# Miniprotein binders against q96jn8r1131to1294: the designs that were tried, part 143

Target 1, 164 residues: q96jn8r1131to1294
Amino acid sequence: TLEFLENHGKNILLSNGNRTATRVASYNQGIVVINQPLVPQLLVQVRIDFLNRQWTSSLVLGVITCAPERLNFPASACALKRAAWLLRGRGVFHNGLKICEKFGPNLDTCPEGTILGLRLDSSGGLHLHVNGVDQGVAVPDVPQPCHALVDLYGQCEQVTIVNP
Below, E stands for the ipSAE of ESMFold2; O stands for the ipSAE of OpenDDE; V2 stands for 0.75 times the mean of E and O plus 0.25 times the DockQ between their complexes.

## First folded at step 13 (miniprotein)

Design yi2 (at its last look DockQ between E and O 0.94; V2 from the best seeds 0.88)
Fold by ESMFold2, look of step 13:
Structure yi2 (fold): chain B 164 residues (1-164), chain A 82 residues (1-82)
Amino acid sequence: as target 1 above (164 residues)
Amino acid sequence: SPEEIIEEIKKLIEEAIYLAMRGEKTKAVELLQKALDLVNKLGDTEFQKAVDDALKAIDKGDPWYAELILDWALELAEEKSE
């Protein structure tokens, strides 16, 4: 029932009942958003299906608190300067500002087959899961409603929503 | 005009980030150095520092962070020219 929204980056092709997103050109224009807001019992998981090592850097994960259905997404998630919290590499970013230097594993090193998850805890804390293992609270108090976002950036050319 | 200079800087930055993303670091650095020459003509010290920091990020193999720095710098430069 979880799907990527039809409103997405310009280089995205949706398939597999809108559960698979593929970036079909360049290194950017690859933002996708999950069609339901995060709630405490919902674990949103995506599998990295394909990495093109000819590019540098990899996917970004995060949340936005603006309603995503009609937003004009920027070319890259790094340009999200309102209502956005992003996990990239080992960094955590809020509205384009780095707020944590080191959280969890380096996302740029995650290989094909890695399953990455996002969920809220009961206090509004945003958790990252890696291959089923909770990495802890990346962001302690995210306003609700918020929406899970993936930027298929650089090396990351395909992800698929998977069930927990 | 300052607006025309900022638009050329933006073009150079976009090309530089694309090249860095392709692993063509030397060419990306050359384009950012050209962008820095134009930023120097604006006399924008904050933008000069941003380009220097972006060059360091590219040298470390982190063009995503370079893009983040430069996107912020472009936004601030556009606000100053408004």
Scores: ipSAE 0.832, ipTM 0.914, lowest interface PAE 0.7, mean pLDDT 93
Fold by OpenDDE base, look of step 13:
Structure yi2 (fold): chain B 164 residues (1-164), chain A 82 residues (1-82)
Amino acid sequence: as target 1 above (164 residues)
Amino acid sequence: SPEEIIEEIKKLIEEAIYLAMRGEKTKAVELLQKALDLVNKLGDTEFQKAVDDALKAIDKGDPWYAELILDWALELAEEKSE
């Protein structure tokens, strides 16, 4: 069963069998990691449940290749500078460096109800899915094992893991 | 000391990003400008550029990117001070 790990950002409250993450304070400290590592053809999806418009920006999606159970999460995913690939806005970042300017839809403008997915293909390419539509390869070669990461940042206040 | 200055810069940055995330762009910029003054005391040109870039990011409505830039800068500055 896909769940968020108990090791998470300080402002996160887990519920619904650890399938729902809610950021209960401020705009940050909202990183969560899904328990099972991504394997080829496994589609991991989260739904944006609530947006708090008092903040700017929105969630960050990505993957990490370090052991998530022992990771000391920074306040924001932007501080992940090792073994991290991040999708935010329309950009793709690797270890704190922007590697792609324009990819897929703008994650900052995804409304509530949007379902975002991550999937590895057989070649190690990381795909972004939006409402079931494959947006293509965001990262061409991601080391395995890796875990899906969601940073409930800014407007994004709650997400829930959903099945395909 | 440089360490003390960096700590003060860090606080200003944290506050600035918070304000930027709240949509208080003007106030965020003001705090970063204060941070810039402290950076200038350090004589850290790389940090100075980072603050300038962060200011541009905030102006463009991208506080997350500003935070990223400033996080790098802080990390580098702390390393230099050790």
Scores: ipSAE 0.891, ipTM 0.945, lowest interface PAE 0.5, mean pLDDT 96
ESMFold2 (binder alone), look of step 13: mean pLDDT 82; pTM 0.778

Design yi20 (at its last look DockQ between E and O 0.94; V2 from the best seeds 0.88)
Fold by ESMFold2, look of step 13:
Structure yi20 (fold): chain B 164 residues (1-164), chain A 82 residues (1-82)
Amino acid sequence: as target 1 above (164 residues)
Amino acid sequence: SPEEIIEEIKKLIEEAIYLAMKGDKTKAVELLQKALDLVNKLGDTEFQYAVDDALKAIDKGDPWYAELILDWALELAEEKSE
């Protein structure tokens, strides 16, 4: 069963059998990781449960290719400088460097109830899904194994893992 | 020492990003301008450009990207002082 890993940001409280993550303080320290690696033909989905519009910016999605159980996560995903590909706003970032200016929708505008998905295709391409609609390949060849990551940043205060 | 100046810059940046995240652009800009004065004392041209770029990002309402830029700049400045 897909769950958020117990190793997570300091401001995260896990609930609902570790399928729900809530940021309980500030705007940061909200990194969570899915406990199983992505495999082809599996869709990992999270629902945005709560947004606090008093903050600026919203969640970051991505993958990491190093073992997540032993990492010291930074306060914000923007500081992940190794083994990380991130989707934020409309940008795609690799190890802290922007590699694509515009991909998919602006994640900062996704309302509560939006279901965001990540999957690998058979070629190792990372796909973003928004409310069940494939947005295409964000990253063409992600090394495996990799784990899905969510940073409950800024406006995003709660997400829940949901089934397709 | 350069290490003490870098630590002070880091504290100013952290507070500035927090304020920008809360929507207080005016105070965030004030703190980053103070950080820039300290960066000028280091003579670190790359860091100066980073602060200017971060100020632009905050002005556009993108403190996440400002944080990204400044995190790189702090890492590089710390490496130079080691």
Scores: ipSAE 0.844, ipTM 0.919, lowest interface PAE 0.6, mean pLDDT 93
Fold by OpenDDE base, look of step 13:
Structure yi20 (fold): chain B 164 residues (1-164), chain A 82 residues (1-82)
Amino acid sequence: as target 1 above (164 residues)
Amino acid sequence: SPEEIIEEIKKLIEEAIYLAMKGDKTKAVELLQKALDLVNKLGDTEFQYAVDDALKAIDKGDPWYAELILDWALELAEEKSE
């Protein structure tokens, strides 16, 4: 069963069998990691449940290749500068460096109800799915094992893991 | 000391990003300008450029990117102070 790990950002409250993450304070400290590592063809999806429009920006999606159970999460995913690939806005970042300017839809403008997915293909390419539509390869070669990461940042206040 | 200055810069940056995330661009910029003054005391040119870039990011409505830039700058500055 896909769940968020108990090791998470300080402002996160888990519920619904750890399938729902809610950021209960401020705009940050909202990183969560899904328990099972990504394997080829496994589609991991989260739904944006609530947006708090008092903040700017929105969630960050990505993957990490370090051990998530022992990770000391920073306040924001932007501080992950090792073993991290991140999708935010339309950009792709690797270890704190922007590696792609324009990819897929703007994650900052995804409305509530949007379902975002991550999937590794057989070649190690990380795909972004939006409402079930494959947006293509965001990262061409991701080391395995890796875990899906969601940073409930800015407007994004709650997400829930959903099945395909 | 440089360490003390860096800590003060860190606080200003944290507040600035918070305000930027709230949509108060003006106040965020003001705080980063204060941070820049402290950066100048350090004589850290790279940090100075980072603050400038962060200011541009905030102006463009991208506080997350500003935070990223400033996080790098802080990390580098802390390393230099050790």
Scores: ipSAE 0.887, ipTM 0.944, lowest interface PAE 0.5, mean pLDDT 96
ESMFold2 (binder alone), look of step 13: mean pLDDT 83; pTM 0.793

Design yi21 (at its last look DockQ between E and O 0.96; V2 from the best seeds 0.88)
Fold by ESMFold2, look of step 13:
Structure yi21 (fold): chain B 164 residues (1-164), chain A 82 residues (1-82)
Amino acid sequence: as target 1 above (164 residues)
Amino acid sequence: SPEEIIEEIKKLIEEAIYLAMKGDKTKAVELLQKALDLVNKLGDTEFQKAVDLALEAIDKGDPWYAELILDWALELAEEKSE
């Protein structure tokens, strides 16, 4: 079953059988990783449960290809400078460099209840899903194995893993 | 020492990003300008450029991108002093 790993950001509290992650302090230290690597048949989905509008910016989605169990997480996903591909706002970032200016919807505007999904196609392309709708290939060739990552950043204080 | 200056810059950056995340652009900018004064004492022109870009990002309401820029610059500055 899909769960968030016990290795996570310092401000995260896991609940609901490790399927819900809550950021309980500040705006950062909120990185969580899904316990299974992405494979073409697997769609990882999270629902935005709670947004706190007093903060600026919102969640970051992405993947990492390094071993997630031993990773020392930085305070924010923007500091992931190796083996990381991130979706933030409408931008796509690889190892701290913006590689695409506009992909999919602006994640900063997604309301509570939005279901965001990540899956890998057979060619290693990373797909974003929004409320069940495939937005296309965000990143064309992600090395395997890779794990889905969510940074509960800024406004985003709670997400829950949901079934497709 | 350069190490003490970098530690002070780091504290100013962390506080500035926190304030920007709470929507207080004015105080965030003030702290980053203090950080820039200290960066000028280091003589690190790439770090100076990074602070200027981060100030622009905060002005545009993008503290996440400012944090990205400043995290890279701070990491490089720390490597130089070690």
Scores: ipSAE 0.824, ipTM 0.914, lowest interface PAE 0.6, mean pLDDT 93
Fold by OpenDDE base, look of step 13:
Structure yi21 (fold): chain B 164 residues (1-164), chain A 82 residues (1-82)
Amino acid sequence: as target 1 above (164 residues)
Amino acid sequence: SPEEIIEEIKKLIEEAIYLAMKGDKTKAVELLQKALDLVNKLGDTEFQKAVDLALEAIDKGDPWYAELILDWALELAEEKSE
């Protein structure tokens, strides 16, 4: 089953069989990684459970190609400068560099209840899903294996892995 | 020492981003200005440019991007000081 790994950001508390991640302090230190690597046609989805509006910005989605079990997570996904593809706002980043200015809906404005998904297609393209709707390829040709990453950042204080 | 200055810059940046994330843009900018003063002591023009870009990002309401920029800058500065 899909779960968040025990190796996570310092401010994360896992619950619900490690399917729910809650950031319990500050705005950062909230990175979690899903245990199973993304494989073609596997749709991994998380639901935004709670937004704390005292903060700006919101969650970051992405994938990493390094071993997540041994990763020393930085305070924020923005510090991931290697083996990382990130979606935040409407931007796409690779190893700390913006590679796309406008993609899909603005993740910073997704309300509670929004279900966000990541899926690899047969060509290695990483797709973003929003409430079940495929937004297209965010990142082409992502190396495998890779793991889905969620940074509970800013407003986003809780997410839960949900089934498709 | 440069290392000590960088550590102080790091602290200022951390505080600035925190405040920016709280929505206190004014105070965040003030702290980054202090950081800029320290950067100037290092004579690191690239770091200076990074701070300027971060300030712009904060002004535009994008502290995450500011954090990204400053993280790069800190990393590079630390490498230079080694």
Scores: ipSAE 0.891, ipTM 0.946, lowest interface PAE 0.5, mean pLDDT 96
ESMFold2 (binder alone), look of step 13: mean pLDDT 80; pTM 0.759

Design yi22 (at its last look DockQ between E and O 0.95; V2 from the best seeds 0.88)
Fold by OpenDDE base, look of step 13:
Structure yi22 (fold): chain B 164 residues (1-164), chain A 82 residues (1-82)
Amino acid sequence: as target 1 above (164 residues)
Amino acid sequence: SPEEIIEEIKKLIEEAIYLAMKGDKTKAVELLQKALDLVNKLGDTEFQKAVDDALEAIDEGDPWYAELILDWALELAEEKSE
């Protein structure tokens, strides 16, 4: 089953069989990684459970190609400078560099209840899903294996892995 | 020493981003200005530009991007000081 790994950001508390991640302090230190690597046609989805509006910005989605079990997570996904593809706002980043200015809906404005998904297609393209709707390829040709990453950042204080 | 200055810059940046994330743009900018003063002591023009870019990002309401920029800058500055 899909779960968040025990190796996570310092401010994360896992619950619900490690399917729910809650950031319990500050705005950062909230990175979690899903245990199973993304394989073609596997749709991994998380639901935004709670937004704390005292903060700006919101969650970051992405994938990493390094071993997540041994990763020393930085305070924020923005510090991931290697083996990382990130979606935040409407931007796409690779190893700390913006590679796309406008993609899909603005993740910073997704309300509670929004279900966000990541899926690899047969060509290695990483797709973003929003409430079940495929937004297209955010990142082409992502190396495998890779793991889905969620940074509970800013407003986003809780997410839960949900089934498609 | 440069190392000590960088550590102080790092602290200012952390505080600035925190405040920016709280929505206190004004105070965040003030702290980054202090950081800029320290950067100037280092004579690091690349770092200086990074702070300027981060200031712009904060002004535009994107502290995450500011954090990204500053993280790069800190990393590079630390490498230079080694």
Scores: ipSAE 0.888, ipTM 0.945, lowest interface PAE 0.5, mean pLDDT 96
Fold by ESMFold2, look of step 13:
Structure yi22 (fold): chain B 164 residues (1-164), chain A 82 residues (1-82)
Amino acid sequence: as target 1 above (164 residues)
Amino acid sequence: SPEEIIEEIKKLIEEAIYLAMKGDKTKAVELLQKALDLVNKLGDTEFQKAVDDALEAIDEGDPWYAELILDWALELAEEKSE
């Protein structure tokens, strides 16, 4: 089954059979990665369970193309300068560089209960889904294998892997 | 030494981002302005521009982007000092 890897940010506590990640301190050190690489055409989804409005900014969603089991994660996903494509706010970032100013909805405005999904299409394009609705191609050709990544940053303090 | 100055800048940046994340924009700006004074002592024009850009990002309510900018700048400054 899909689970968050035990290799994760230092402020993360895993529960619910490693399908739920909670950030238990501060605003950062909250990177988690799903244990299996994305399989083309198969949707991987997480639900935003808890937002703490005392913080500014919210989660980052994306993929990493290097093997995540032995990585030393930085405090925040913004510091991922290799093998990373990230969606944050309305921006798309590759290795710390903004490559798109406006894609999909502003992720910082997604309320508790929102279900966010990632899917590779047949061409290797990375799609964002919001509450089951395909938002289109964020990145046209992501190298494979790649793993879904969530940074429980700022307001976002808990997410759970959910079945499509 | 330059290494001691960079370490102090890093501490100021970390605290500034934390304050901005808590919504303490005014205090975050104060700390980044102190960091800029130290960056000016290094004579690092790329770092100076990064601090200015980060201040703008914080003013616009985007501390994540400020952190991204400053993380690049710190990484480059640390590489130059080795």
Scores: ipSAE 0.836, ipTM 0.916, lowest interface PAE 0.6, mean pLDDT 93
ESMFold2 (binder alone), look of step 13: mean pLDDT 82; pTM 0.782

Design yi23 (at its last look DockQ between E and O 0.95; V2 from the best seeds 0.88)
Fold by ESMFold2, look of step 13:
Structure yi23 (fold): chain B 164 residues (1-164), chain A 82 residues (1-82)
Amino acid sequence: as target 1 above (164 residues)
Amino acid sequence: SPEEIIEEIKKLIEEAIYLAMKGDKTKAVELLQKALDLVNKLGDTEFQKAVDDALKAIDKGDPWYAELELDWALELAEEKSE
């Protein structure tokens, strides 16, 4: 079963059989990683459970292409400068550099209840899903193996892994 | 020492981003301007540019991008002071 990995940001509390992640302090230190690598046919989905509007900006989604079990995660995903592809707001970032200005919807505007999904297609393209709707290829050729990552940043204080 | 200046810049940036994240743009900008004064003492033109870009990002309501720019600049500045 899909779970959040026990190696995570220091402000994260895992619950619900490690399928729910809650950021319990501040606006950062909220990186979590899904315990199984993405493969074609695997759709990893998380639901936004709780947004705290006192903060600015919201979650980051993405993948890391190195083994996540013993990584030292930075305070914020923006500092992931190796082996990382991130979707934030409308931007796509690779190793801390913006490579696409506008892809998909603005993630900062996704309300509570939004279900966000990541999958690889057969050519290694990374797809974003929003409420079950494929938004297309964010990144055309992601190295495998890779793991889905969520940074519970800013407004985003809780997400839960849901089945497709 | 350059290391002491960089540590003070880091503290100012951390506080500025926290305030921007809480929506206090005015105080965040004030702290980044203080950071810029210290960056000017280092003579680090890339860091000066990064602070300017971060100020623009905060003004647009994008403190995440400001944090990204400043994190790069801090990393490079720390490497230069070796």
Scores: ipSAE 0.835, ipTM 0.916, lowest interface PAE 0.6, mean pLDDT 93
Fold by OpenDDE base, look of step 13:
Structure yi23 (fold): chain B 164 residues (1-164), chain A 82 residues (1-82)
Amino acid sequence: as target 1 above (164 residues)
Amino acid sequence: SPEEIIEEIKKLIEEAIYLAMKGDKTKAVELLQKALDLVNKLGDTEFQKAVDDALKAIDKGDPWYAELELDWALELAEEKSE
């Protein structure tokens, strides 16, 4: 069963069998990691449950290749400078460096109810799914094992893991 | 000391990003300007550039990117001070 790990950002409250993450304070400290590593053809999806418009920006999606159980989470995913690939807005970042300017839809403007998915293909390409639609390869070759990461950042205050 | 200055810069950055995330661009910029003054005392040109870039990012409505740039710069500055 896909769940968020108990090791998470300081402002996160897990519920619903650890399938729902809620950021209960501020705009940050909201990183969560899904327990099972991504394997080829496994589609991991989260639904944006609630957006708080008092903040700017929104969630960050990504993957990490370090051991998530021991990770000391920074306040924001932007501080992940090692073994991290991040999708935010329309940009793709690797270890704090932008590697793609425009990819897929703007994650900052995804409304509540949007279902975002990550999937590795057989070649190690990381795909972004939006409402079930494959947006293509965001990262061409991701080392394995890797874990899906969600940073409940800015407007995004709650997400829930959903089945395909 | 440089360490003390860096700590103060860090606080200003945190406050600035918070305000930027709240949509208070003006106050965020003010705080980063204060941070820039401290950065200048350090003589850290890379940090200075990062603050400038962060200011531009905030102006464009992208505080996350501003935070990213500032985080890099702060990390480097801390390393230099050790």
Scores: ipSAE 0.887, ipTM 0.944, lowest interface PAE 0.5, mean pLDDT 96
ESMFold2 (binder alone), look of step 13: mean pLDDT 77; pTM 0.715

Design yi3 (at its last look DockQ between E and O 0.94; V2 from the best seeds 0.88)
Fold by ESMFold2, look of step 13:
Structure yi3 (fold): chain B 164 residues (1-164), chain A 82 residues (1-82)
Amino acid sequence: as target 1 above (164 residues)
Amino acid sequence: SPEEIIEEIKKLIEEAIYLAMKGDKTKAIELLQKALDLINKLGDTEFQKAVDDALKAIDKGDPWYAELILDWALELAEEKSE
């Protein structure tokens, strides 16, 4: 069963059998990782539960290919410079470098209730889903194993893992 | 020392990003300009350029990207001094 790992950002409180992550302070220190690696046909989905619009930016989605149980997470996902691919706003980033200017919708505009999903295809391509709708390949050929990551950044204060 | 200057720059950047995240662009810009004065003492032209780019990102309402730029620049500046 999909859960957030106990190794997470310092401002995160896990609840609901580790299926819900809440950022309880500031705008950062909110990185969480899903406990099972992505495999083809596994759709990992999180629902945006709470947004605080007093902050400027919102959540980041992504994957990491290093073992997440012992990582020292940075304060913000933007500082992940190794083994990381991130979706933020409309941009795609690899190890802190923008590799695509525009992919999918602007994640900063997703309202409460939006369900965001990550899935690998048979070629190792990373797909974004928004409310069940496949947005296409964000990152071709992601190495396996990889784990889904969410940074509860800025506006995003709570997400919950939901079943497809 | 260079290490002490870098620590002060880091604190200024952290506070500036926090203020930009709350929508206080004016204070964020002020703090980054103070950081720039300290960066000038390090003689780090690449870091100066990064601050200029981060200020543009803040002006566009994108403090996340400003944080990305400045995190790179701070990491590189720490490597040069140690």
Scores: ipSAE 0.839, ipTM 0.921, lowest interface PAE 0.6, mean pLDDT 92
Fold by OpenDDE base, look of step 13:
Structure yi3 (fold): chain B 164 residues (1-164), chain A 82 residues (1-82)
Amino acid sequence: as target 1 above (164 residues)
Amino acid sequence: SPEEIIEEIKKLIEEAIYLAMKGDKTKAIELLQKALDLINKLGDTEFQKAVDDALKAIDKGDPWYAELILDWALELAEEKSE
């Protein structure tokens, strides 16, 4: 069963069998990691449940290749400088460096109810799914094992893991 | 000391990003400008450039990117002070 790990950002409250993450304070400290590593053809999806519009920006999606159980999460995913691939806005970042300027829809403008998915293809390409639509390969070759990461950042206040 | 100055810069950056995330671009920029004054005391041109870039990011309404830039810069500055 897919769920968020107990090791998470300081402002996160897990509920619903650890399938729902809620950031209960500020705009940051909201990183969560899904327990099962991504394997080829496994589609991991989260739904944006609530947006708090007092903040700017929104969630960051990505994957990490370090052991998530031991990770000391920074306040924001932007501080992940190692073993991290991040999707934010329309950009793709690797270890704190932008590697793609424009990819897929703008994650900052996704409304509540949007379902975002991550999937590895057989070649190790990381795909972004938006409402069930494959947006293509965001990262061409991601090391395995890797875990899906969600940073409940800015407006994004709650997400829930949903089945495909 | 440089370490103390960096800590103060860090606080200013944290506050600036917070305000930027709240949508108060003006106040965020003001705080970063204060940080620049401290950075000048360090003579850290790389850090200064980073703040300039962060200021541009905030001006464009992208505080997350500003935070990214400043996180790198702060990390580098801390390393230099050790």
Scores: ipSAE 0.888, ipTM 0.945, lowest interface PAE 0.5, mean pLDDT 96
ESMFold2 (binder alone), look of step 13: mean pLDDT 80; pTM 0.770

Design yi4 (at its last look DockQ between E and O 0.95; V2 from the best seeds 0.88)
Fold by ESMFold2, look of step 13:
Structure yi4 (fold): chain B 164 residues (1-164), chain A 82 residues (1-82)
Amino acid sequence: as target 1 above (164 residues)
Amino acid sequence: SPEEIIEEIKKLIEEAIYLAMKGDKTKAIELLQKALDLINKLGDTEFQKAVDDALKAIDKGDPWFAELILDWALELAEEKSE
């Protein structure tokens, strides 16, 4: 049973058996982490439930390799400068540095109802799924264990973990 | 007091990013220009360049990337002042 960890950003309220995360203030402080590390057969999926178009920019997806249970999260995922790989807009970032200009769709354009997925392949490659469609390898060689992360940033105010 | 100046710059940057996120590009740019004036007093040319790059990102409608740039710059400036 996949859930969001109780250790999360300060503006997050968890509900629905900790499967739904809502950002209840401002545009930031919205980092959440899935309670189990990624393994090759595990597809972690979240549905975008609610977008507030009054903000600019939207959610960030990614993984961290630090143990997340007691980690002090920054206000925004862009400040994760160690042990982090992020997908934002069309870019891929490693420890705050852009390593790919264009991968997959622009996440800022994903509407409510979009289902976004993360999984590792057998070689340690990190894959993005969009509405069930594998977008390919975003990061070729992610160390294990790693933990799936969502930053409910800007427009993105609510996501829910869904079963594959 | 360089540490007090850096704290004021940090406040200006936080307010600027918030305004840019709300779509108030004009006010966000104004606050970053005030931050640049304070950075000039520190003589920190790397921080000056970072603010210029962040202004460009805000002008293009990418405040997330502006925040990323400025977070790096603040960290470097804080390390220099220790």
Scores: ipSAE 0.838, ipTM 0.917, lowest interface PAE 0.7, mean pLDDT 93
Fold by OpenDDE base, look of step 13:
Order: structure tokens, then C-alpha cells, then sequence
Structure yi4 (fold): chain B 164 residues (1-164), chain A 82 residues (1-82)
């Protein structure tokens, strides 16, 4: 069963069998990691449950290749400078460097109810799914094992893992 | 000391990003400008450049990118002070 790990950002409250993450304070400290590593053809999806418009920006999606159980999470995913690939807005970042300017839809403007998915293909390409639609390869070759990461950042205050 | 100055800069940056995330671009910029004054005391031109870039990011409405830039800069500055 896909769940968020108990090791998470300081402002996160897990519920619903650890399938729902809620950021209960501020705009940050909201990183969560899904327990099972991504394997080829496994589609991991989260639904944006609630957006708080008092903040700017929104969630960050990504993957990490370090051991998530021991990770000391920074306040924001932007501080992940090692073994991290991040999708935010329309950009793709690797270890704190932008590697793609425009990819897929703007994550900052995804409304509540949007279902975002990550999937590795057989070649190690990381795909972004939006409402079930494959947006293509965001990262061409991601090391394995890797874990899906969600940073409940800015407007995004709650997400829930959903089945495909 | 440089360490103390960096800590103060860090606080200003944190506050600035918070305000930027709240949509108060003006106040965020003001705080970063205060940070620049402290950075000048350090003589850290790289840090100064980073703040300038962050200011541009905030102005463009991208505080996350500003935070990213400033996080790098702060990390480098801390390393220099050790």
C-alpha cells in the first residue's frame, strides 16, 4: 500500500492511513515522501485536496535517490541539493539547478482536484501525469531506487495519494 | 563576526521569503536590501549577486526561485565563514 512515510516535514500532519498529508502551518516544512520506491510502470498519484490562496506558488513534485527514512528534510524542496529531481511550475530541477525551463502544465496553477502522477518507464525516464494524461518524460534517466516526493509548498496545503 | 553577520542575513532572508510568499513583494525586497547592506560588510560579491538575482525573481513573482537562489548563496557564505 502506498503511504507517506512518517519521516516528513515539520508542518505535516498525516491522516487517512498516512495517505493524506496536510500542512498545518506556514507555507513550508511540508515535504513528504511516498514509502514505496518507484519501479518501472508503477504510477504513483496524488490529488491536490486543498489550496490556500493566501500564499503564492504551489506544490513541488519530484524524486529522491537517498534513503528517505533518514533524510533530514529541509524547510523547502528547493534546498535539496543532492540526489533530487524536482518539478515545480513548469521547470525541472536537478540538485538545485534548472535543467528544463518549460515542461508540462504549470504546477503552480493546478486547481484543487488535480491528480498528479509520477511514473518511471523502462528506460528510467520519469514521466509526469496530469489527470491521467502522460505529459512526457520530465527526467530522462533517474537512478533507482528512487522515491516520489511531494513538497506541500505555498498554496498547496493538502494532498492525498490516490489509486490509478 | 562574520558568523554573526551571516546569521543576521539568514534571518532577513527567511523573513523576506515569508513575506514574498504572502504576496508582500515590497516588504520582501526591503528586507533583502537590508541583507545586502550586511553582505557588503562581508565583501562577498557572489552573495551580493545572488541577492540581486533573488530580488529579480521576487519582482517577477517567483519567490520559490528566489528562495532557491538564496539558499545556495547562504550555504556558500557559511562555508566561507568557517
Amino acid sequence: as target 1 above (164 residues)
Amino acid sequence: SPEEIIEEIKKLIEEAIYLAMKGDKTKAIELLQKALDLINKLGDTEFQKAVDDALKAIDKGDPWFAELILDWALELAEEKSE
Scores: ipSAE 0.884, ipTM 0.942, lowest interface PAE 0.5, mean pLDDT 96
ESMFold2 (binder alone), look of step 13: mean pLDDT 79; pTM 0.744

